# VH-VL binders against Regulator of nonsense transcripts UPF2 (UPF2): the designs that were tried, part 7

Target 1, 187 residues: Regulator of nonsense transcripts UPF2 (UPF2), of Arabidopsis thaliana (Mouse-ear cress) (f4iux6r469to655)
Amino acid sequence: RLLQRLPGCVSRDLIDQLTVEYCYLNSKTNRKKLVKALFNVPRTSLELLAYYSRMVATLASCMKDIPSMLVQMLEDEFNSLVHKKDQMNIETKIRNIRFIGELCKFKIVPAGLVFSCLKACLDEFTHHNIDVACNLLETCGRFLYRSPETTLRMTNMLDILMRLKNVKNLDPRQSTLVENAYYLCKP

## First folded at step 24 (VH-VL; from n4 with light chain S33H)

Design o1
Fold by OpenDDE, last read:
Structure o1 (fold): chain C 187 residues (1-187), chain A 118 residues (1-118), chain B 112 residues (1-112)
Amino acid sequence: as target 1 above (187 residues)
Amino acid sequence: EVQLVQSGAEVKKPGASVKVSCKASGYTFRDYYIHWVRQAPGQGLEWIGWINPWSGYTKYNEKFKGRATLTADTSTSTAYLELSSLRSEDTAVYYCARDEYLAYFDSWGQGTLVTVSS
Amino acid sequence: DIVMTQSPDSLAVSLGERATINCKSSQSVLWSHNNKNYLAWYQQKPGQPPKLLIYWASTKESGVPDRFSGSGSGTDFTLTISSLQAEDVAVYYCQQYWSTYTFGQGTKVEIK
């Protein structure tokens, strides 16, 4: 019943309150249910990902299996989606990558995973992968760029992105998307 | 210490296939591309292709497309080059090399001699 | 494909003297966006794999002696050994990584 309130948590205060209440219901089974509920956020509710990530980060201090389970699920999903021959479900890919990015800002997802995802997208710099890469950068690119530990790595990745943009014949939409993502990370 | 250790020398007949391994250690295997480069006796260096060990994506020199297959096993931190339909011209030392940003190669394996003779 | 051409093919230099190797690319490997040259230099001793010396045309790899330096931009590059040592006897290769990967034919450096 508590988990049914998740879609309504459209503010920091609401998600924090829900998080506190959830702490009193702590069990292994409930943690699994929570992770599943968070993972299955509707593709049309991407605005919730930041709040969900906040909840996970808050709970990570006392419930270590919640972040580990969620991150594993997201990584597995990413790998599954990247290797799919049918590139029809862009919304699922965007949800996945944005969730990974939001969790990274809370240091739940390690930077290494973000860079791995980014590299995978850049390796095959085509339609959906371009969108995924740009969404990832828009989500957590600036965060990683401003971090002393990852600024060099992000700088190099952004250079690769821009190089690919210049050598590939992108449509105007994708070209603009790449430009915006780049300058959002590196003003 | 970063190390790339390759499998031993191979002798093959024309038309056969060879598979060379490259075991990586001392770093996070998934974070770097693995390139393969060969060098015929007394000749220069020729790029074959690269693999992203994590994603499995590969890129090949057009010259080797259809004959070269790059694979990687993240569980063992090992990259593989398989070359089929071997010819005498394929006689060379084959190197694996590490690359972080699809740029320069900062670490190399010791090389694997592949000899193709009838 | 970008063709890399080194000169000379062979170089004999006395110990302690300067060795200069040139590398020319068939097209520019300089990117105006980041002002980096996508050019590397490698050293290969007999029976050994290549070893990275210089990347981005002028940046020294860690552990490389100060006597090694890279210079140039666009299509013309130079590797310089300011004072040749006995251990520097090797074949040196330039490499571009702007578009795919190609190497120069190599320059053999020997002691005169």
Scores: ipSAE 0.869, ipTM 0.937, lowest interface PAE 0.6, mean pLDDT 96
Fold by ESMFold2, last read:
Structure o1 (fold): chain C 187 residues (1-187), chain A 118 residues (1-118), chain B 112 residues (1-112)
Amino acid sequence: as target 1 above (187 residues)
Amino acid sequence: EVQLVQSGAEVKKPGASVKVSCKASGYTFRDYYIHWVRQAPGQGLEWIGWINPWSGYTKYNEKFKGRATLTADTSTSTAYLELSSLRSEDTAVYYCARDEYLAYFDSWGQGTLVTVSS
Amino acid sequence: DIVMTQSPDSLAVSLGERATINCKSSQSVLWSHNNKNYLAWYQQKPGQPPKLLIYWASTKESGVPDRFSGSGSGTDFTLTISSLQAEDVAVYYCQQYWSTYTFGQGTKVEIK
């Protein structure tokens, strides 16, 4: 019922309104239903991820199991997909990593998980992993670079990224994608 | 109090395999690569490979591809080197070392002597 | 692979005097993008694992005495012990980490 409104929350006001209404459904069953609905966001509706992350952050102070469950599900999904090379999985990988990145900006996902995901993509510098890494950087890279607690770690990660770009023979599209992600973090 | 504690010395015959463990403590295990380096008696240092314990990804020195296998178990904070088809030239002290950003090694294990009788 | 060559293979230096160890790489380990040399120095005493002294060619690791310094760039690097102490008797290795990981053959430092 209230969950059917999630795909329509395309503004700050709309997701905030739904969040207030959902506060009245504070049962374990309803919290689990919300987490599953948020996790199953359509892969074609990435615009919703920031608003879903805002809802999770608002509810986190009162409903601690919502962020815990969602973050665990996203981490499990990343691990299940990181070694897969099928073209059909790229959209799910992008949804996954952008959701992780958005939640990091709301301080729901710890920066440590973001750096672990980024390292994994850099460890095996495949076409998919380059796309995933660049999407992560586009989502939260500047945030982490500008945050004093994580500036040095992000700088070190960006150095690895650029070193790999210069050592590997990337096609022009991928080379441009990496450069764009880098300069979004360090303009 | 970063510590890398390795398993004890091994004596092996040519053609056998050996598995050396490296148990980490005092830091977040998943955040650091574990490298393996060996040193033959009276000789210098030779890099074998690294593993990212969280992702499971590995990189090997070409000399050891097909013979070396690096694994890690994050639940026990332990990394492993398995070296197969042992030869007398594999007699060495085997070290694990940690590295955060695919760069220099800031902490080392005590070493594990592997002796291959020939 | 980048070959690392140290000189000398061994040296004897009087207590309190300067010890100088050279390391040459077969190709540059300087990356112009970040202006860093991908070069480290390690100290190894008998029966012990290596210990990190210097990274990025000239940056001293925490807890390393002030008498140790690293210098050089590109393909030529130097480790200097400005006033040799008894506890500095060891074998010293340079290591590049630009392209995989290779070490110099080592330089044994002794008191004369």
Scores: ipSAE 0.643, ipTM 0.871, lowest interface PAE 1.7, mean pLDDT 92
Fold by ESMFold2, fold request of step 26:
Structure o1 (fold): chain C 187 residues (1-187), chain A 118 residues (1-118), chain B 112 residues (1-112)
Amino acid sequence: as target 1 above (187 residues)
Amino acid sequence: EVQLVQSGAEVKKPGASVKVSCKASGYTFRDYYIHWVRQAPGQGLEWIGWINPWSGYTKYNEKFKGRATLTADTSTSTAYLELSSLRSEDTAVYYCARDEYLAYFDSWGQGTLVTVSS
Amino acid sequence: DIVMTQSPDSLAVSLGERATINCKSSQSVLWSHNNKNYLAWYQQKPGQPPKLLIYWASTKESGVPDRFSGSGSGTDFTLTISSLQAEDVAVYYCQQYWSTYTFGQGTKVEIK
């Protein structure tokens, strides 16, 4: 069926073609199946997140429940994982936060959710939360920094990030991640 | 208009616990930390801790760890302070205050007098 | 913890005269990376909660009269009321937010 083609959409043209074909399957059942397929993107295929986000943005004007369901599922997943420290969850956390960040750039995820996620990572800035925060910033930090309506909020968050980097004893990998994320947002 | 409205005064015996509420309105509750600060009669201000209402993360002044518990309910925009094993020196006005970026407190509740006496 | 010490403990000033309150921190509250002092001033009138006056050492909160100003850096800070009014009778607190949250002991300002 059309959903089996999702993992093969490794270009703008391929995801756009599939999106057009999917427009003709506008039923409640098909919309729910699409959202579940998008949400279950393989952890090894993070390159697909931008293309999946593009599809969601294209469908959003005519199928409003698709973005709403997907965003709610991603927020629920973030909340279920944020306090967990076991190593088994890091790849799922990275997929989750990168998808949130990509959808933010397409104006599907509101900036408020991104800032809430970032604050949560900064509130307990250790372990996985460092990696999650940096991945979020790498994905959408520059977008939010350059957007007039969010520049001040992003600046305040980046100030907290750098204070935490300099106060805490981060290992060299974490310290480099934080610096790279910071300067990617604020070159 | 930003408002933080706290629950009414309480009188407690030593060893009891108290739970003070702080209902927020006029802003996006999940975007702001809620701090708790107390002031004993005729004395200065003492920070107890903060909660991020969205994430559930908290930080406590070490003086109050083990006795203070901060919670929040985003569905009602209400934060709570529970203080257990009360002593007479816990008699104070307890304030909630909001803060956006773990910095200064831009709005305060009216205060809740908690009196601990035999 | 960073200890905040205010001076004087109380201050009596004639209407229209300058009131000056000093606050000293036990360690610097200046973060050199952003060049900000993590220092606020609050006013507490009798029977009321504290009210924010100044943050980042010198930035006035919206609605605060021009007669209030904050200055200083690092470990030494000053709140100045350039022309004391009757409604300025209060206790004034400095607060650091660099490392946890601590307040000065307060300075009571009265009209003489």
Scores: ipSAE 0.615, ipTM 0.863, lowest interface PAE 1.7, mean pLDDT 92
Fold by OpenDDE, last read:
Structure o1 (fold): chain C 187 residues (1-187), chain A 118 residues (1-118), chain B 112 residues (1-112)
Amino acid sequence: as target 1 above (187 residues)
Amino acid sequence: EVQLVQSGAEVKKPGASVKVSCKASGYTFRDYYIHWVRQAPGQGLEWIGWINPWSGYTKYNEKFKGRATLTADTSTSTAYLELSSLRSEDTAVYYCARDEYLAYFDSWGQGTLVTVSS
Amino acid sequence: DIVMTQSPDSLAVSLGERATINCKSSQSVLWSHNNKNYLAWYQQKPGQPPKLLIYWASTKESGVPDRFSGSGSGTDFTLTISSLQAEDVAVYYCQQYWSTYTFGQGTKVEIK
């Protein structure tokens, strides 16, 4: 029943309260259930991802298997989706990549994974991959750009992005999307 | 230390296939592209293609499309080049090289000589 | 494809003297957005793989001696060895990575 409250956690206070309550229900089985519940966040509830990530980050100190399980699931999902061309999967792709990005801001997802995902999108810079790349950058691009450890990598990736924008014949929507993502990261 | 260690020399007949390996160490394998470049005896360098080891995405020189196949195994940090329908003109030293941003090649394997002779 | 043309094909220089290798691209490899030239120089000694010397036209790779320098922009580039040493005997290649990857034909540098 506690996990049923997850969709209602639309603030930091609510998610923190839920997190505290969850700590009293600690078991391996319950941790698996939590991870599953978090992973299955509705595709239309992207606003929850930041709060879910906060919960994961909070629990990471005492329940190390929660972040590891979730990150693995997200990575596996990314790998499964990256080659799919069906338009019906775009929302799932966006949810996936934004979740990865939000978790990165809490240092749950390593920067390396984010850059790998970004590269994968840029390698085949078409259709869904453009949207996914931009969503990823909008989610955690500035964070990584401002970090001394990753600023150079992000700078280089942004250059690749802009170069691809200029080389590829993008429609106006995608072109604008790419530009916005770029300047959001690097004002 | 970054190292790319390639498999040994190969001798093949025309029409055969060859598979060259490139084992990477000293860095995170998934973070860099692997390029393949060949050099015929006494000649210059010719780019074959690249692979993103993590995603498996590949890009080929048009000249080699259909004959060259790039693969990578992240579990062993090994990249592979398979070249089919070998011709005498394919006789060359084949190099793997590391590239972080689809730019310059900062590390190279020692090369693998492939000799195609009837 | 961008064609890279080096000059000369071979160069004999005395020890301690300056060696200059030119590279021309059929198309500009300068990107106005970041003002970077997508050009690299490699050194290949006999029986060895190429070794990166210069990237972005003028940035030295770590461990490269100070006597090596890269210059130029757009379509014209130069690799300079200010004082040729015995260990510098090699074939040098320029490479563009702006559009796909192409190399110059190479310049053989030897000692007089």
Scores: ipSAE 0.880, ipTM 0.940, lowest interface PAE 0.6, mean pLDDT 96

## First folded at step 25 (VH-VL)

Design w13 (from o2 with heavy chain Y32H)
Fold by ESMFold2, fold request of step 26:
Structure w13 (fold): chain C 187 residues (1-187), chain A 118 residues (1-118), chain B 112 residues (1-112)
Amino acid sequence: as target 1 above (187 residues)
Amino acid sequence: EVQLVQSGAEVKKPGASVKVSCKASGYTFRDHYIHWVRQAPGQGLEWIGWINPWSGYTKYNEKFKGRATLTADTSTSTAYLELSSLRSEDTAVYYCARDEYLAYFDSWGQGTLVTVSS
Amino acid sequence: DIVMTQSPDSLAVSLGERATINCKSSQSVLWSFNNKNYLAWYQQKPGQPPKLLIYWASTKESGVPDRFSGSGSGTDFTLTISSLQAEDVAVYYCQQYWSTYTFGQGTKVEIK
């Protein structure tokens, strides 16, 4: 019943209220159900990802298996999809990478995983991987660029991104997407 | 301390395959590319390819496509080069090397001598 | 492929004197967008793997002695050892990483 309310939590107050109520359901089975519900966020409701990430961050201190299970599921999903070119997967890839990016800003996903995902997209910089890379950068790229511990690494990755744009013949949509992502991170 | 420790020397006959391993330690294995470079006796360095150990993506020097296969096992922090259809010209020391940004190589393995002779 | 050509192939220098190694690329390895030269130098002592000395043409790797320096841009590069020491006897390679990875043929440095 509580899980039915997740898609309706479109504000900080609503997700915080649900989070408090969920604290009283501290059993292994209930934590697994919550993780599955968070992971299965509708692909059309990406505005919820920041609120879901907030809930995970709030629960992380007392329910350590919630963030660990969710991060593992997202990493597994990325790996299962990164090599696939089927058009029906683009929305799932975007949901996946935006969720990873939001969780990074909440300190749930380590920056190392974000850089691994970005590197994978740059390693084969074509098709869906271009859109995935740009969405990741739009979600958490500026955060990583402005963080002292990751500034140099993010700068180096952005140089690779622009080098790839320079040598590949991207269509206008993707070329614009890459430029927008770059300048959002490094204005 | 960053270390890349390679498997021991191999002697192979023409037409055989060889698989060289490179075990990494002292850093997070998934964060860096592993390159393979060879050096024939008394000669210079020749790049074979790279692998991203986390994603499995590879790139090869065109000279080696079809004969070289790069793999990695993140659970053991080990990268592998397999070279098939060996010829006497493949006699060389084979190095693995680490690279973070698709750029220069900041750490190298000790090398593995592969000798191809009848 | 970008061809890297070093000169000389072999160099004999008295202890404490300057050694100069040149490297020329068949195409520019300078990218004007970031103003970086995609060029590295490696040292290989007998029986050892290569060791990184210089990257981005002129940036010295940590732990490399001050006597080593890199210079040049575009297609012409130089590795300089300002005061040759006995431990510097090695073969030196330049490498470009602008388009795939290619190495110069090497320059052997010896004590006279």
Scores: ipSAE 0.534, ipTM 0.835, lowest interface PAE 2.3, mean pLDDT 91
Fold by OpenDDE, fold request of step 26:
Structure w13 (fold): chain C 187 residues (1-187), chain A 118 residues (1-118), chain B 112 residues (1-112)
Amino acid sequence: as target 1 above (187 residues)
Amino acid sequence: EVQLVQSGAEVKKPGASVKVSCKASGYTFRDHYIHWVRQAPGQGLEWIGWINPWSGYTKYNEKFKGRATLTADTSTSTAYLELSSLRSEDTAVYYCARDEYLAYFDSWGQGTLVTVSS
Amino acid sequence: DIVMTQSPDSLAVSLGERATINCKSSQSVLWSFNNKNYLAWYQQKPGQPPKLLIYWASTKESGVPDRFSGSGSGTDFTLTISSLQAEDVAVYYCQQYWSTYTFGQGTKVEIK
């Protein structure tokens, strides 16, 4: 099956080739299967998210329901996880937020959703919310900062981040993580 | 145009509860915090708390913790303030206000008068 | 909590003259990292909600007349109306948003 090749797409050329081949198998059922397969990317295979996002962006021009379905699933997952404090969910949260970020770089996820997710993490700046926020910024923060339409919003959000860092007395690991995320976005 | 439209005046007995609504329009509701501020007759402004309408996260002035409850409905773009165990000192005009970055309040509702009397 | 204190409590000024309102915070609301003062000014007319005039101590909100200006840094701030107009009769409040949210007690501006 074509979808079984997804985990092996570790380059742009491979994912592009798979995308082209997929176009010849177009059906509503197959689109649902693809979205499910993309959504269920292993938590240990975060390197695939950029390529999966590329595939989604490519298919978005002719298959409008693919990005719509995937983004909805990711948003729902984020909302279901954001208030959970169990450390066992951290890998799922990281996968979720990185996928959202990668899709944003292709303009599949609207910037507004990214900022909403970021605010949710900053509202309670503790535990793994810090990790989630930093992973999001590392994924798409610079992209949003360099975009004329979102540079001001990102600037303001980064100021909030650094203010919280100074007030919350973070451990050395998280403090370094926050600083790295900030300067990655705003050199 | 950004608008915050609040519910009408309320008259309550001591010990009762009141729920004030604030309907937002003219912008993306989920993108801004909603604050609540009250003003007793002839007095200054007192901050009650804020809510993130999208996440539902809230923060309260310590003075009102346990007695004030902030909620929001994104489907109707409406924020709510519920204040319980009312006393005469709670008589005031209650305002909702918009805030994008946990900073200044750039838009305000018209206010809701809540009168607490025996 | 940061306490905001305004002076004077009331001010009567002739039309066309300068009105000056002061606001002092019990702690600095200046953040050295971005060099911003977390201070706003609001205007409230009778029977109306507060209206934002100035934020970040000196940035004027859109639609606010040029005769309004904000200055100051750290703990001492000033709102100035260069030429008082009849429609400027109101109570003015300063607000800090550095740590939670607190307001000054207000300054009533009237025409002399």
Scores: ipSAE 0.876, ipTM 0.938, lowest interface PAE 0.6, mean pLDDT 96
Fold by OpenDDE, fold request of step 26:
Structure w13 (fold): chain C 187 residues (1-187), chain A 118 residues (1-118), chain B 112 residues (1-112)
Amino acid sequence: as target 1 above (187 residues)
Amino acid sequence: EVQLVQSGAEVKKPGASVKVSCKASGYTFRDHYIHWVRQAPGQGLEWIGWINPWSGYTKYNEKFKGRATLTADTSTSTAYLELSSLRSEDTAVYYCARDEYLAYFDSWGQGTLVTVSS
Amino acid sequence: DIVMTQSPDSLAVSLGERATINCKSSQSVLWSFNNKNYLAWYQQKPGQPPKLLIYWASTKESGVPDRFSGSGSGTDFTLTISSLQAEDVAVYYCQQYWSTYTFGQGTKVEIK
């Protein structure tokens, strides 16, 4: 099956080739299968998220339901995970938020959703939420900061982040994580 | 145009509960915090708490913890304040206000008078 | 909690004259990191909700007349109405949003 090749797409060329081949297999059922396959990217294969996002972006012009389905699934997953405190979910949370971020860079995920996710994390700035927020910023923060339409919004969010860091008296690890995320977005 | 439209005046007895609504329009509801502030007659402004309508996360003034409940319905772009165990001292105009970055309040509802009397 | 104290409690000013309202915070609301003062000014007319005038201590909200200005830093702030107009009769509040949210007690501005 074509979808079994997804985990092997570790380059732009490979994912582009797969995308082209997939176009010839266009059906509603196949689109659903693709979305499911993309959504279920292994938690240990975060490097694939950028390529998967590229595939989605490429297909978005002719298969409009693919991005909409995937984004909805990711948003639903985020909402489900944000309230979970189990440490076992941290990898899933990170996969989720990074996927959202990567898709945002292709304008598949609207900036508004990213900012909503970020706010949710900053509202309760503890433990997993710090990690999730920083991973999100590391993924697409700079992109949004450099975009004229979102630079002000991102600037304000980054200020909130740093204020929280200052007020919450984070441990050295978390403090460093937050600082790195900030300066990655805003050198 | 950004608008926050609140529900009408309420008269309650001590010990009762009141629920005030704030319907937002003219902007993306989920992208802004909703604050609640009250003002007793002839008095100043007192902050009650805020809610993130999208996440449902809330922050309360310690004074109101356990007695005030903030909720939001994104489908109707409406925020709610419920205040229980009402006392005469709770008589006030209650305002909802919009805040984008947990900073200043750039838009306010028209206010809802809640009167608590025996 | 940061306590906000305004002075005076009431002010009567002639039309066309300058009105000055002071606001003092019990703790600095200036953040050295971004050099912003987490302070706002609101105008409240009788029977109306507060209206935002100034934020970040000195930035004027859109639509606010030029006669309004905010100044100050740290713990001491001032709202100035350069030329008082009849429509400026109101109670004015300062607010800090550095740590939670607290308001000054208000200053009533009237025409002399």
Scores: ipSAE 0.884, ipTM 0.941, lowest interface PAE 0.6, mean pLDDT 96
Fold by ESMFold2, fold request of step 26:
Structure w13 (fold): chain C 187 residues (1-187), chain A 118 residues (1-118), chain B 112 residues (1-112)
Amino acid sequence: as target 1 above (187 residues)
Amino acid sequence: EVQLVQSGAEVKKPGASVKVSCKASGYTFRDHYIHWVRQAPGQGLEWIGWINPWSGYTKYNEKFKGRATLTADTSTSTAYLELSSLRSEDTAVYYCARDEYLAYFDSWGQGTLVTVSS
Amino acid sequence: DIVMTQSPDSLAVSLGERATINCKSSQSVLWSFNNKNYLAWYQQKPGQPPKLLIYWASTKESGVPDRFSGSGSGTDFTLTISSLQAEDVAVYYCQQYWSTYTFGQGTKVEIK
């Protein structure tokens, strides 16, 4: 019943209250149920990702297996999808990468995983990988650009992105998406 | 700190295959590309290809496409070059090299001599 | 492929004197968007792998002595050793990474 409230947590106060209530259910079974519910966030409800990431960050200090399980599931999902080109997977890929990006801003996902995901998309810069890279950058690119410990790495990745745009003949939609992502990070 | 340690020298006959290993340490293996470069005796450097160990993506110099196969095992932090259908002109020292941004190579393995003789 | 041509093929320089190595690319390796030259220099001593000296044409790698410097832009590049030391005896390679990866043929530097 508690987990049924997750889709309704559209504010900081709502997700914080649910988080407090869930602390009283500190069993391995209940922690696994929470992770599964968070992972299965609806693809149509991407606005929830920041609030779900906030909940995970709040629980991370006392329930270490929640962030570790969720991050592993997201990484496994990225790896299972990165080489797939059919259109039915794009919405799942976008949910996946945006969740990774949100968790990075809350310091749950290490920046190294974000850069690994970005590099993979740049390595084969065609099809869905262009959209996935741009969505990742829109989610956490500015954060990583502004963070002193990651500024150089992000700058180098943005240079690669723009070089690939210059060399590839992207359609107008993707060309605009790349430009928007770049200038969101480095205005 | 950063080390790339390669497998020992190999002697092969024409038509055979060789597999050279490159064991990485001192950094997060999955974060960097591994390139392979060879140097024939008394000659310059020739790029073979790269692998992203995390994603499995590869790119090859067209000269080696179809004969060279790059793989990586993240659990052992080891990259591999397999070169098939060996010829005498494949006799060379084979290097692995590290690169973060598909640019310059900041660390190199010690090299592996592969000798192809009849 | 971008062809990298070095000159001279071999160079003998007195200890403490200046050594100059030139490298020319068949196409520009300068990208005006970021104002970077996609060029590196490597040093290779006998029986050793190459060692990175210079990247982005003029940026020294950490731990490289001050006597090494890189200059040039577009298609014409220079590696300078301002005061040659005994340990600088090696073959030097330029490398472009603008379009794939190609190396110059090398320049052997020796003490006179």
Scores: ipSAE 0.594, ipTM 0.846, lowest interface PAE 1.9, mean pLDDT 92

